# Designs tried in a protein design chat: VH-VL binders against q96il0. Part 99

Target 1, 167 residues: q96il0
Amino acid sequence: APERGAERRDTAPSGVSRFCPPRKSCHDWIGPPDKYSNLRPVHFYIPENESPLEQKLRKLRQETQEWNQQFWANQNLTFSKEKEEFIHSRLKTKGLGLRTESGQKATLNAEEMADFYKEFLSKNFQKHMYYNRDWYKRNFAITFFMGKVALERIWNKLKQKQKKRSN
Short names: E, the ipSAE of ESMFold2; O, the ipSAE of OpenDDE; V2, 0.75 times the mean of E and O plus 0.25 times the DockQ between their complexes.

## First folded at step 3 (VH-VL)

Design w12 (framework fv_ebronucimab)
Fold by ESMFold2-Fast, scan of step 3:
Structure w12 (fold): chain C 167 residues (1-167), chain A 120 residues (1-120), chain B 111 residues (1-111)
Amino acid sequence: as target 1 above (167 residues)
Amino acid sequence: EVQLVESGGGLVQPGRSLRLSCAASGFTFSSYAMNWVRQAPGKGLEWVSYISGSGGSTSYADSVQGRFTISRDNGKNSLYLQMNSLRAEDTALYFCARDIEYSDWGMDVWGQGTMVTVSS
Amino acid sequence: QSELTQPRSVSGSPGQSVTISCTGTSSNIGAGYDVHWYQQHPGKAPKLLISDNSNRPSGVPDRFSGSKSGNTASLTISGLQAEDEADYYCQSYDSSLDAYVFGTGTDVTVL
C-alpha cells in the first residue's frame, strides 16, 4: 500500500497563506508562522493502518487548526486595518499628514493608542467570547477522542496478547 | 428551531450552470460540517459533497468531481453548491444536511430540498 | 460510488417485528465505521432514526433498534405500526473513496 506522507490541501482561505510541506514524512510536520494568523501550521502524517477513530481524531485536529488559523488571520487583518484607520483619522484631526518629513509612517503616542485598544477590545468582546466557547468545545472533543484512541490501542494490545496465548 | 432551507433549484438545459443555496438557523453554523445529498425522482439517496466547518476541507462524489463546487459563508449562515456542466443525470431533489457532531460521518438535520431538473 | 446493500422491500403485519440488513465492505462497515439509519416518508426529507450503530436520537421510539456485526448492520422495528411505512436507508463512510455511502434503500410495507 502507498506510504502516506505530508498531506496536501486543495483550498486556501482568502487572506491565509498556503504552506508547502515536505512531500513525504513519517511524522507530523510543523511549519513556519503564517503571515496573516502568526500561527505555525501542522501537517499530519497519515499512517497506512489508520483506524476510523484515529482518522476522526486527525481530521478533527486538522479542522480545528484551520478554524483557529482562519479566525486569527481575520482578526489580525481587522486589527491592522482598523488601527490604520484610527491613526489616519486622529492625524487628520490634528492637521498632520500620514508620513513624517523623513518619509516614515507617522504614529500616535501610547496614550492615544490606548483609546484604540480599549475600543477594539470592547467592540470585539462578543466575538472573542464565542471564539473561547468554541475553542473549549473543540479541545474537549479532541481530548475525548484522544481518550477513545488510547482505549482502542489498549484493547488491541489485549487482543494481540490473547491471540498469542491461544496459539 | 434548528432549520435548513434550500433554494435555487429550477429547470436548466444540459451544459448550463446553477447555484444552490442553503440557509441555516438555530445553531452555530461554523461549528458543523455540512453536506449536499441528492435524490433522483423515485430513486435512493446519493451523497454529493462535504465541507468542513471552517471551509478548509472539501470532498466530492466521483460523479460530480470537477463540475460541482461546495462553499460556505459562515458570516451569513449559508451553504452553497455551484453546479457547472450540468447533465441529465444530475436531475434530482437536492438536500443540504448538517453533519452529526462527534459521529463517524453522519447527518442529523436535513432541509426539505430544492428540485433541479436538467432537460432540453 | 459504491452503495451499501439493502433488501428492496420488507413487509409485516401490525405488531410484528421486521429487520432490515445493510451489508458493506472492508473499506466501510467492515473497517469499523459507524452506521446511521434514516427514515423517509413519501414527499418528505429523510429523518435520522439511529446514529452510531445503535443510538436513538431524542424522540425516536424504543421499538427502533440498531446493531452491527462484522460488515453488516441491522435495523429492527418491533411492534410494527402503520406509520412505519416508509423508505429506510443505512449510511456509513468509505475510507477508500473518502466518501459518505448510502444503502440502496428498503421500502417497508405494513400489510
Scores: ipSAE 0.043, ipTM 0.654, lowest interface PAE 6.7, mean pLDDT 84

Design w13 (framework fv_ebronucimab)
Fold by ESMFold2-Fast, scan of step 3:
Structure w13 (fold): chain C 167 residues (1-167), chain A 121 residues (1-121), chain B 111 residues (1-111)
Amino acid sequence: as target 1 above (167 residues)
Amino acid sequence: EVQLVESGGGLVQPGRSLRLSCAASGFTFSSYAMNWVRQAPGKGLEWVSYISGSGGSTSYADSVQGRFTISRDNGKNSLYLQMNSLRAEDTALYFCARDTEYGSSWYFDYWGQGTMVTVSS
Amino acid sequence: QSELTQPRSVSGSPGQSVTISCTGTSSNIGAGYDVHWYQQHPGKAPKLLISDNSNRPSGVPDRFSGSKSGNTASLTISGLQAEDEADYYCQSYDSSLDAYVFGTGTDVTVL
């Protein structure tokens, strides 16, 4: 029979990932999706002889990842909260209880939820627009530094090549 | 009511390609990560592939990496699995499964009925 | 392949309790990842039975319970009924494989 049991922890104010990468990875490693943000965290490999430029790029990528995950974790929690409030409000308006006769949580069908989804998207349009702007700015900066790091690595390879050919 | 309906399965020869589809309804498709899980006849469940809600992140089981491609069209509420270089060991019932929405848990709360893929000469 | 070890079969009489173990390694269950359980009747899709080690979804009888300790998770079915005859799979995440992993599956027979 349906149980009343504990609600999902997805209503809890937590964004901590249970991501745990392999101990001896020599490359960047991608973890499982964070359930709050729906994004996969990246564990960045840190070379023993990391240059200041490589460190700056890595830190920028890590900071961008954290910003991105926090944005979507907050957005998803807001969506979940407002969705529940909408459902409860509509059930109250209809004079229905929060539980069915079988004890299951009462829900609205897809047609009834369409109004909520349209309203949520419209309400959050400006927020998503600002997110997209900042996302592009961050990725432009990352791309720029990736270019600089690539150039540094090419230069280092050329220097190593010359050193091997000398004497 | 959440519904997931797979299609596109069939009999194919080794080395050929096949594309599976999963039509989703009853929920905001773009808010959920999706997975493909397969089950060979008389065998257990094997996770195949993952795609995030936005489609920006994907991952694959080692057994299919480089051969299969997962994708989605949020405007059509559809999930896809492009299967290339098919092998006899890819023979299985293929399920699309919905990943959990929000929270710190990672499980499959809804599954489709599956579509059978048979790779045989 | 499945990465978590379950017994191939478990049997009991109506009204008895049966327990299915699910044993992992330090890269999955032992690393602290939650364990989830699915029930699959012949010819049907799997159905979520237990989530996050011990939580029962709406519609699942309280006869089903889950627990986790160390590298092992367990599913217990109390008051065994004929309708419980099915295959049961545990599932977690493995950090070394960067993959969701399933158990080998257990066939529950009601005598």
Scores: ipSAE 0.000, ipTM 0.469, lowest interface PAE 17.2, mean pLDDT 79

Design w14 (framework fv_ebronucimab; at its last look DockQ between E and O 0.37; V2 from the best seeds 0.00; counts 0 for: pae E 4.7 > 2)
Fold by OpenDDE, look of step 4:
Structure w14 (fold): chain C 167 residues (1-167), chain A 119 residues (1-119), chain B 111 residues (1-111)
Amino acid sequence: as target 1 above (167 residues)
Amino acid sequence: EVQLVESGGGLVQPGRSLRLSCAASGFTFSSYAMNWVRQAPGKGLEWVSYISGSGGSTSYADSVQGRFTISRDNGKNSLYLQMNSLRAEDTALYFCARDEYGSWYFDYWGQGTMVTVSS
Amino acid sequence: QSELTQPRSVSGSPGQSVTISCTGTSSNIGAGYDVHWYQQHPGKAPKLLISDNSNRPSGVPDRFSGSKSGNTASLTISGLQAEDEADYYCQSYDSSLDAYVFGTGTDVTVL
């Protein structure tokens, strides 16, 4: 029985963005686009007196970012792999080599590539639907917590003003 | 219906390794953080480890730090706990618990799998 | 590990009200982190009873109520019933440990 080679699902390495902001930064930093996801990572600032709500918001944003990075890294990898496979298959069917006479990588025409894109989108439609649903849920939660944090900050400022007036 | 089913528990000698699994169903697994919580016989609940929905973030209790590794396979709706260098104190019922982002509480629990570390 | 402090046991007669306290520190409950409560019957998994200090999940009876003040949270069971005999655990987050923390647990007995 031929040992079915375990297709090593090349999981995109969890590319922890090696972006390190300056140590003395008092704001969020945006890093360069990630190599795999092409998303710009955000390094979130941690205030010295971070409230529990601020911490919850920060963690939720961080986790959501990680989720997005992983999703797009995997999607881009899958897309690239399937695209290459499609091109190779089509060239082979045409009796064409992988390289042109000039030594350039052989490419398919726009119409043939349109078929690939259509098929790819169709195949991944459900996956994208689930992603979009979860994206909305996560962003709604983030927005909700942003509102709570904003209210908390306003309340704290009001309390401080009252205390200063009473002294 | 949300279901969490732990497996992989058993009797092991000190210093040995064991891998626990939790099979999740009835919800979008990747949308939730997951935790391991344990309960020694006749004792209270102790948080063990956390993993984010994507698996990009993990945390551990001090008692298991450096010995245990939490992981997940979202394609298989599975949570894992690799336990190395097991000690008698690790004897407990291990629960898989679901944690929704931002909630920081455990809304669903499995029935647990028993780990006994004994000479 | 820093545990939240609970009374070891609380008892009451049917129809009475009992209160379970959960005392934390400045790094958890006192820092403003929410408290959650779980009920655990013998040989069963814990069940979420109260979330976010006072929120009752669907299916939890109205006789269960939660509150929080300062570094202490409280679970009140009004109209105690025989089915309420169980262990109860509070849970929060500790910023100093970057960890979830549970209470020591309270055994509730119905007399």
Scores: ipSAE 0.477, ipTM 0.806, lowest interface PAE 1.3, mean pLDDT 90
Fold by ESMFold2-Fast, scan of step 3:
Structure w14 (fold): chain C 167 residues (1-167), chain A 119 residues (1-119), chain B 111 residues (1-111)
Amino acid sequence: as target 1 above (167 residues)
Amino acid sequence: EVQLVESGGGLVQPGRSLRLSCAASGFTFSSYAMNWVRQAPGKGLEWVSYISGSGGSTSYADSVQGRFTISRDNGKNSLYLQMNSLRAEDTALYFCARDEYGSWYFDYWGQGTMVTVSS
Amino acid sequence: QSELTQPRSVSGSPGQSVTISCTGTSSNIGAGYDVHWYQQHPGKAPKLLISDNSNRPSGVPDRFSGSKSGNTASLTISGLQAEDEADYYCQSYDSSLDAYVFGTGTDVTVL
């Protein structure tokens, strides 16, 4: 099944390592930024009586989070490595060392770095376009399912209200 | 157009291992969860395994848990199924299938690769 | 694992309507999980026929329709044609197994 078992975050509030906000809210929580993607992970609380529609929404959100985390982690690592290689290559071409005579890290000026940014953007243009397309598609789907969940909750409240009045 | 092509099937002895591959094209592979579904000769469909788009989440049918490992290489647009400790009951045509995101159904299927476990 | 129950076979003449049932339990269809349908011709891969209980993918004729009530889903083929002769499978998700589940399959024969 999608995301079963492996992506279960919390059945709490329970467990000594879990954070639960003041007693009125203890479902989702946000972690620190990932070192590579710089995105904050959201840990989803799984209620015992989660509906199929709520489960679909949660798993879609978890899947989107994993997708987004992987994309940006890879993108940031690639950018950092290629930037470092570009700087070192240009310094070597100039006959310069990696450190200035004062011992500081040698850098390139803005005009020189512009060549790297142009090349990087050009090389990654198609990748970023597909990312944006998929990002919009995922957000549309999440919004759609959020709407369905909201309607389900309204319907269930109306059913409960009707039964209370019928008693 | 979306295409999924399985390979790696064959005749294998009980207790041995086999690795299946699925080559994907025509869509952003990393954006979709993928599944393996099998069909024994003359029998119905049985879900085998799931992997999320990032590869960070996997799950397995009870019948294969601990023996099969699903994986993917998004840079190569490829899905894999490592099958260990094969049994006669694993004999089937193995399909890779794309998981329509948000709805948990299989919108595209490969043609399958036949795995026969026999002496 | 537990499967969804379908009739082994249904048959009809060209132009007639046939209905295939798919019966689950309280852990799958009865819990509210959507039901999807696949058509499989001999020697071919399954093809998505109906998604989310009643939605037709583009390219699927409107004579195919799906519905769901309680723990049972149904696929109806109206105006039955020779090319509809195939195996049909329903599929849902089971919360107790935490797994996708398929129906036992129905062989549709056009007489």
Scores: ipSAE 0.397, ipTM 0.739, lowest interface PAE 3.1, mean pLDDT 84
Fold by ESMFold2, look of step 4:
Structure w14 (fold): chain C 167 residues (1-167), chain A 119 residues (1-119), chain B 111 residues (1-111)
Amino acid sequence: as target 1 above (167 residues)
Amino acid sequence: EVQLVESGGGLVQPGRSLRLSCAASGFTFSSYAMNWVRQAPGKGLEWVSYISGSGGSTSYADSVQGRFTISRDNGKNSLYLQMNSLRAEDTALYFCARDEYGSWYFDYWGQGTMVTVSS
Amino acid sequence: QSELTQPRSVSGSPGQSVTISCTGTSSNIGAGYDVHWYQQHPGKAPKLLISDNSNRPSGVPDRFSGSKSGNTASLTISGLQAEDEADYYCQSYDSSLDAYVFGTGTDVTVL
């Protein structure tokens, strides 16, 4: 994909991660967990003479991380929203308020919460199945390109040695 | 079956705005990058714009930079192109095209929507 | 904007082979970026014909083949058939423009 407009080194849209590694680093950086997805973003190094294969691998890793961050951020928000909704409805059925006498949020015991967890998993099963399929496909592609890049680098080093000896 | 259906084309005066839509079905829309490609009458293909699967990364051809905005709504399986400050040279058939992650080629295309910019 | 260079037209009789060239620069094909090919019949959308220089997607006849060397890619149609009469475009990525680039297009005529 074209990189026009991608000026800063990050792995996610604005509002996901604010970690900015040093520009002079020759290494990828792993940032802190994103507050929405709970995933640690990688901030990718861009070498000066990046090959076409290296560029494809980097963009694939960047796009995959962005996709993964968005999926889990959305699922975590949905989970939190539906969890609170479930707790509120069960507390109302019992004639209880949303907060204890001390002002802390009221909660349900583990057996009561088990119904929520089962319902949430069942409701989202198909979505998670498609996510898992796409996750494996993306990671297979990334591994494949990592292998191709590794072979390219070995081949270039061998060609450099042969040219040096021939002179 | 993968389907891409463009809409929103029409006749527009220079300097005006138009918004194109592309409705996607038959695949997990959010998992794919999307592109707009245009073809002026009797001319070849020209890439216009790119958006990543999540919508977090965008890119534009020099000819449209600053005037066009690509966007997507993954909840509605829809791709958009907001075209502002339209010029006669923007007259073309506009295709939406699917970009498989890491491929950098367009495996599925819509039939296109015609935009005519004329006084 | 830069384009990949293709011949304007190519013709052949049924059963013959034709070859379409796609010539780029050191910022696209010459830098090592892959080339992809599309077929476009009149009034229809483009269809992916060849990906990654030489890969044939499922459903594409084996009479279509692609190759790349240096700054040039080639699409060869062996055993030309009437249904192959169409426009053909190559496509790559250009690092100087940070953009996808298409070829100028080639009109294939079956005599």
Scores: ipSAE 0.293, ipTM 0.726, lowest interface PAE 4.7, mean pLDDT 85
ESMFold2 (binder alone), look of step 4: mean pLDDT 93; pTM 0.948

Design w15 (framework fv_ebronucimab)
Fold by ESMFold2-Fast, scan of step 3:
Structure w15 (fold): chain C 167 residues (1-167), chain A 121 residues (1-121), chain B 111 residues (1-111)
Amino acid sequence: as target 1 above (167 residues)
Amino acid sequence: EVQLVESGGGLVQPGRSLRLSCAASGFTFSSYAMNWVRQAPGKGLEWVSYISGSGGSTSYADSVQGRFTISRDNGKNSLYLQMNSLRAEDTALYFCARGDTEYGEWSLDYWGQGTMVTVSS
Amino acid sequence: QSELTQPRSVSGSPGQSVTISCTGTSSNIGAGYDVHWYQQHPGKAPKLLISDNSNRPSGVPDRFSGSKSGNTASLTISGLQAEDEADYYCQSYDSSLDAYVFGTGTDVTVL
């Protein structure tokens, strides 16, 4: 069961942007980018007569979306944290302050940042490898069930057409 | 290697509460749905509760709805079952089981050894 | 609690084949949901034996096979061995309950 109703997300600090689907929407609704994952969430439309197979497909897609959003939110947070730590460490090594005279954050040049990106990718290679493997396995499963749903819909249309002719 | 280790079981009086834990290792915990399944002495398997990899979706068997709460802490690779208003009928060995979310299936591919909960005066 | 129907016990001699049925309803197996099978030896945790009707996990002998037709799934153990003596459970998902459902369990005896 959902905890405390629908999740609300603010994606624009100066404006209010929420993942709150239109009340009478009969289609999937694409929300604004999540603040942490930078991914656009999809709110899946649930038909009143959703078949068990359609429900399984929808739950697989929702779970895959949750997994994907969680992965990227965590990666983006880790990246930002380690980037700040790296910049701080390098500035300390150079004997430089963390702020310029104008009060802006001191930055590193492209060559120094390239070192960070290389280290970050190397450190996270295994994690990204497993993410990619899990990503296409999940999409394979979704595609497989999309095929099953399509066949079920074709079969139901054929059955309905035959029933109309028999009447 | 995938390992699931349950703990927290014991003897408890009817109407009281108990919290079970499951420690997971050997896989990316947050990428898998988790389940609690119980087995009363000499009886069959009964599914108790489900939680998605992110923790955003949960479901419960009718027999425990409103009394039990499933939760997870992905930072600690741990699954929990908060059991309130315990009844004699809740007496069972409680298993922690991993769902096959990596393949998108709803099979339970790895199980712990279980922790025994006895509800009796 | 809702559950799938299995025979209480099945017996066979070494080298023979035995089949365990698992009968559901229109809200689970009959609705097209996949059936999974578990093997449980006395005093031990269940082990996944067959997933998605007929898939064998790595390490499961090809003597174990699964099938599904209509409201009924079947687990067949060919070339029965003494080590196959265990309890077997089927499992599916029930859309009306929004719950996973297990079978009543079958005790396989090797005579």
Scores: ipSAE 0.000, ipTM 0.451, lowest interface PAE 20.5, mean pLDDT 79

Design w16 (framework fv_ebronucimab)
Fold by ESMFold2-Fast, scan of step 3:
Structure w16 (fold): chain C 167 residues (1-167), chain A 121 residues (1-121), chain B 111 residues (1-111)
Amino acid sequence: as target 1 above (167 residues)
Amino acid sequence: EVQLVESGGGLVQPGRSLRLSCAASGFTFSSYAMNWVRQAPGKGLEWVSYISGSGGSTSYADSVQGRFTISRDNGKNSLYLQMNSLRAEDTALYFCAKYDSYEGYTYFDYWGQGTMVTVSS
Amino acid sequence: QSELTQPRSVSGSPGQSVTISCTGTSSNIGAGYDVHWYQQHPGKAPKLLISDNSNRPSGVPDRFSGSKSGNTASLTISGLQAEDEADYYCQSYDSSLDAYVFGTGTDVTVL
């Protein structure tokens, strides 16, 4: 039986990185943190007899992961760029170079950086609020379907036991 | 019932300033974020500016950044848009629009009738 | 500025079903941000028609439905009526612009 895309590493069309788990994995596998999002991707194991309900749950979790990865990759890049620009601007305003006398990267003190963090959080409040709302909506749906899958598995186990006794 | 009534529009020359107002009623004004959205004659909708319920957070479309200032007076149930350095491209019907949340939700549940701003020599 | 692409116009007869598409990019609809729809009758203010992809506000007939897949959202009007003749706008949030973005608008004509 040939192995499908579950064994491959690639980049999704949306730009979200994917990873390759060990061959013949029978469990969900957690990969290394994505370079841009810093989130660990999960590769979901697909059982041979996956029910329609299990498939719906898995696809919901995969879609949520892709959405989450894309959001944080963009946010982290934006944060990094704006932080660097802020530091360079402040150093220029002070008449300081980008490097110290020892050749090290020049930095700002904690009080000055606190101003940047406060402004960044305020500027991105709407974006983060929308993210948090959708994150909760997605996790509520996932939790609901996880409960349904758990009940289905219990029911199937009971049916297996019933069939064995009736046989 | 929620009502939003815009005023302050008119004919103004390029480079001049104009101040728009929006009078709100039918809800606890200070508990909801507010927005300005504009529509040029015969064209589509363009988001202009946002202000949080407390007034502590604001944001602007790139096209108006540095020229327009959004503000609010919660004691008077009023929203304002100070428009400076007006351009012909700012000609539009300006709507006051309410979010359904204090902290900036993503949809506009109520809109005013709009006030027309015409920037022309 | 319009960042979301809609057809300029759609038309139908009373009782027909029409669908309006709203296509975004990887920084808005494709990033998973919800899509909202507004109805604007000539000379009037926009009115919220659909929120969060498919939720109908109180008072909106069930003839109006919304859906979203990938980087495209759709508004479907079933049982088209004369009073549905209006402009329709989609709206989402764009993470790269850090701004709320509207669609180009679609004129629905009931023949």
Scores: ipSAE 0.000, ipTM 0.475, lowest interface PAE 18.0, mean pLDDT 80

Design w17 (framework fv_ebronucimab)
Fold by ESMFold2-Fast, scan of step 3:
Structure w17 (fold): chain C 167 residues (1-167), chain A 121 residues (1-121), chain B 111 residues (1-111)
Amino acid sequence: as target 1 above (167 residues)
Amino acid sequence: EVQLVESGGGLVQPGRSLRLSCAASGFTFSSYAMNWVRQAPGKGLEWVSYISGSGGSTSYADSVQGRFTISRDNGKNSLYLQMNSLRAEDTALYFCAKYDSFEGWTYFDYWGQGTMVTVSS
Amino acid sequence: QSELTQPRSVSGSPGQSVTISCTGTSSNIGAGYDVHWYQQHPGKAPKLLISDNSNRPSGVPDRFSGSKSGNTASLTISGLQAEDEADYYCQSYDSSLDAYVFGTGTDVTVL
């Protein structure tokens, strides 16, 4: 859970207010799970003096998060819809109604649901393979830029030490 | 082979709306950010709008902010630009342009041939 | 949008070298953002010529080269040929505008 108290507004260099979620998270903030994707979104904190390289890394991470959120939101929606259709079809084939005697939504046993999972995975095999490939590519790119940012920060610290000595 | 084909341009009256489309092929459309760039007759290039691969992030040039809306349909490999409250100064050839990579703030590796929008009474 | 400054036109003789400058500000090129170059022949779409200051895409002749120093980027065309007659645009990103910015464009003529 995020610490209580104090969303904060940070001021950008241009004087525009910026959202800063719960305290501590004026670094990257992790939110609650999204209802559609079941993934926790990250709200990125933008430093006042962000370098071009740091901005590239942040934009890449933001874009990757959006891509990931969209994929799983669509996948979960498709799963839920097809699951309902499968249950409906199987109950109809058995001559059963969609509701139990008590008016509750009727369900299938674990053995029957295993058939649905097999069908769903088979249908989505190619889609999941492309997702995994792109996920690896994205993480490779993120790691590459993280390395470049780390080197830039080391260099800047060295430059700062030299400047302190001259001043 | 990467291919981008724009459509939807034409002659429109000031204050009216027009919707441009860009059909993409030859690459994984949903993995790349897309842009609209325009060029007024006899003038230079002007960036108009950006959309991330997922469609979750968009940005606009100040000249079109509040009037234009960029969107995409990844299932159809299509990019769109909804142009409202059109002005004479929006008259231009509109290009669909692809980013080279996943990260923003990069170069445009492929461009369509453009679709002409003329705003005149 | 803020534009990067380029000379309006540059001319040269076949076989010679010409250089096109692209001057920005502290919010774009001066801030360290990369510069990219595009070539546009009359009636055609722009084509990527140089990416990330100096990288040449596959299919672009060695005659084209790019560099960047401070607030200025340069495109050099060596061994100038008739087919190099075109408009050339630089492009970068501006942090103050949160937008892409193009140069004013340079018309290259082979005399």
Scores: ipSAE 0.023, ipTM 0.621, lowest interface PAE 7.2, mean pLDDT 83

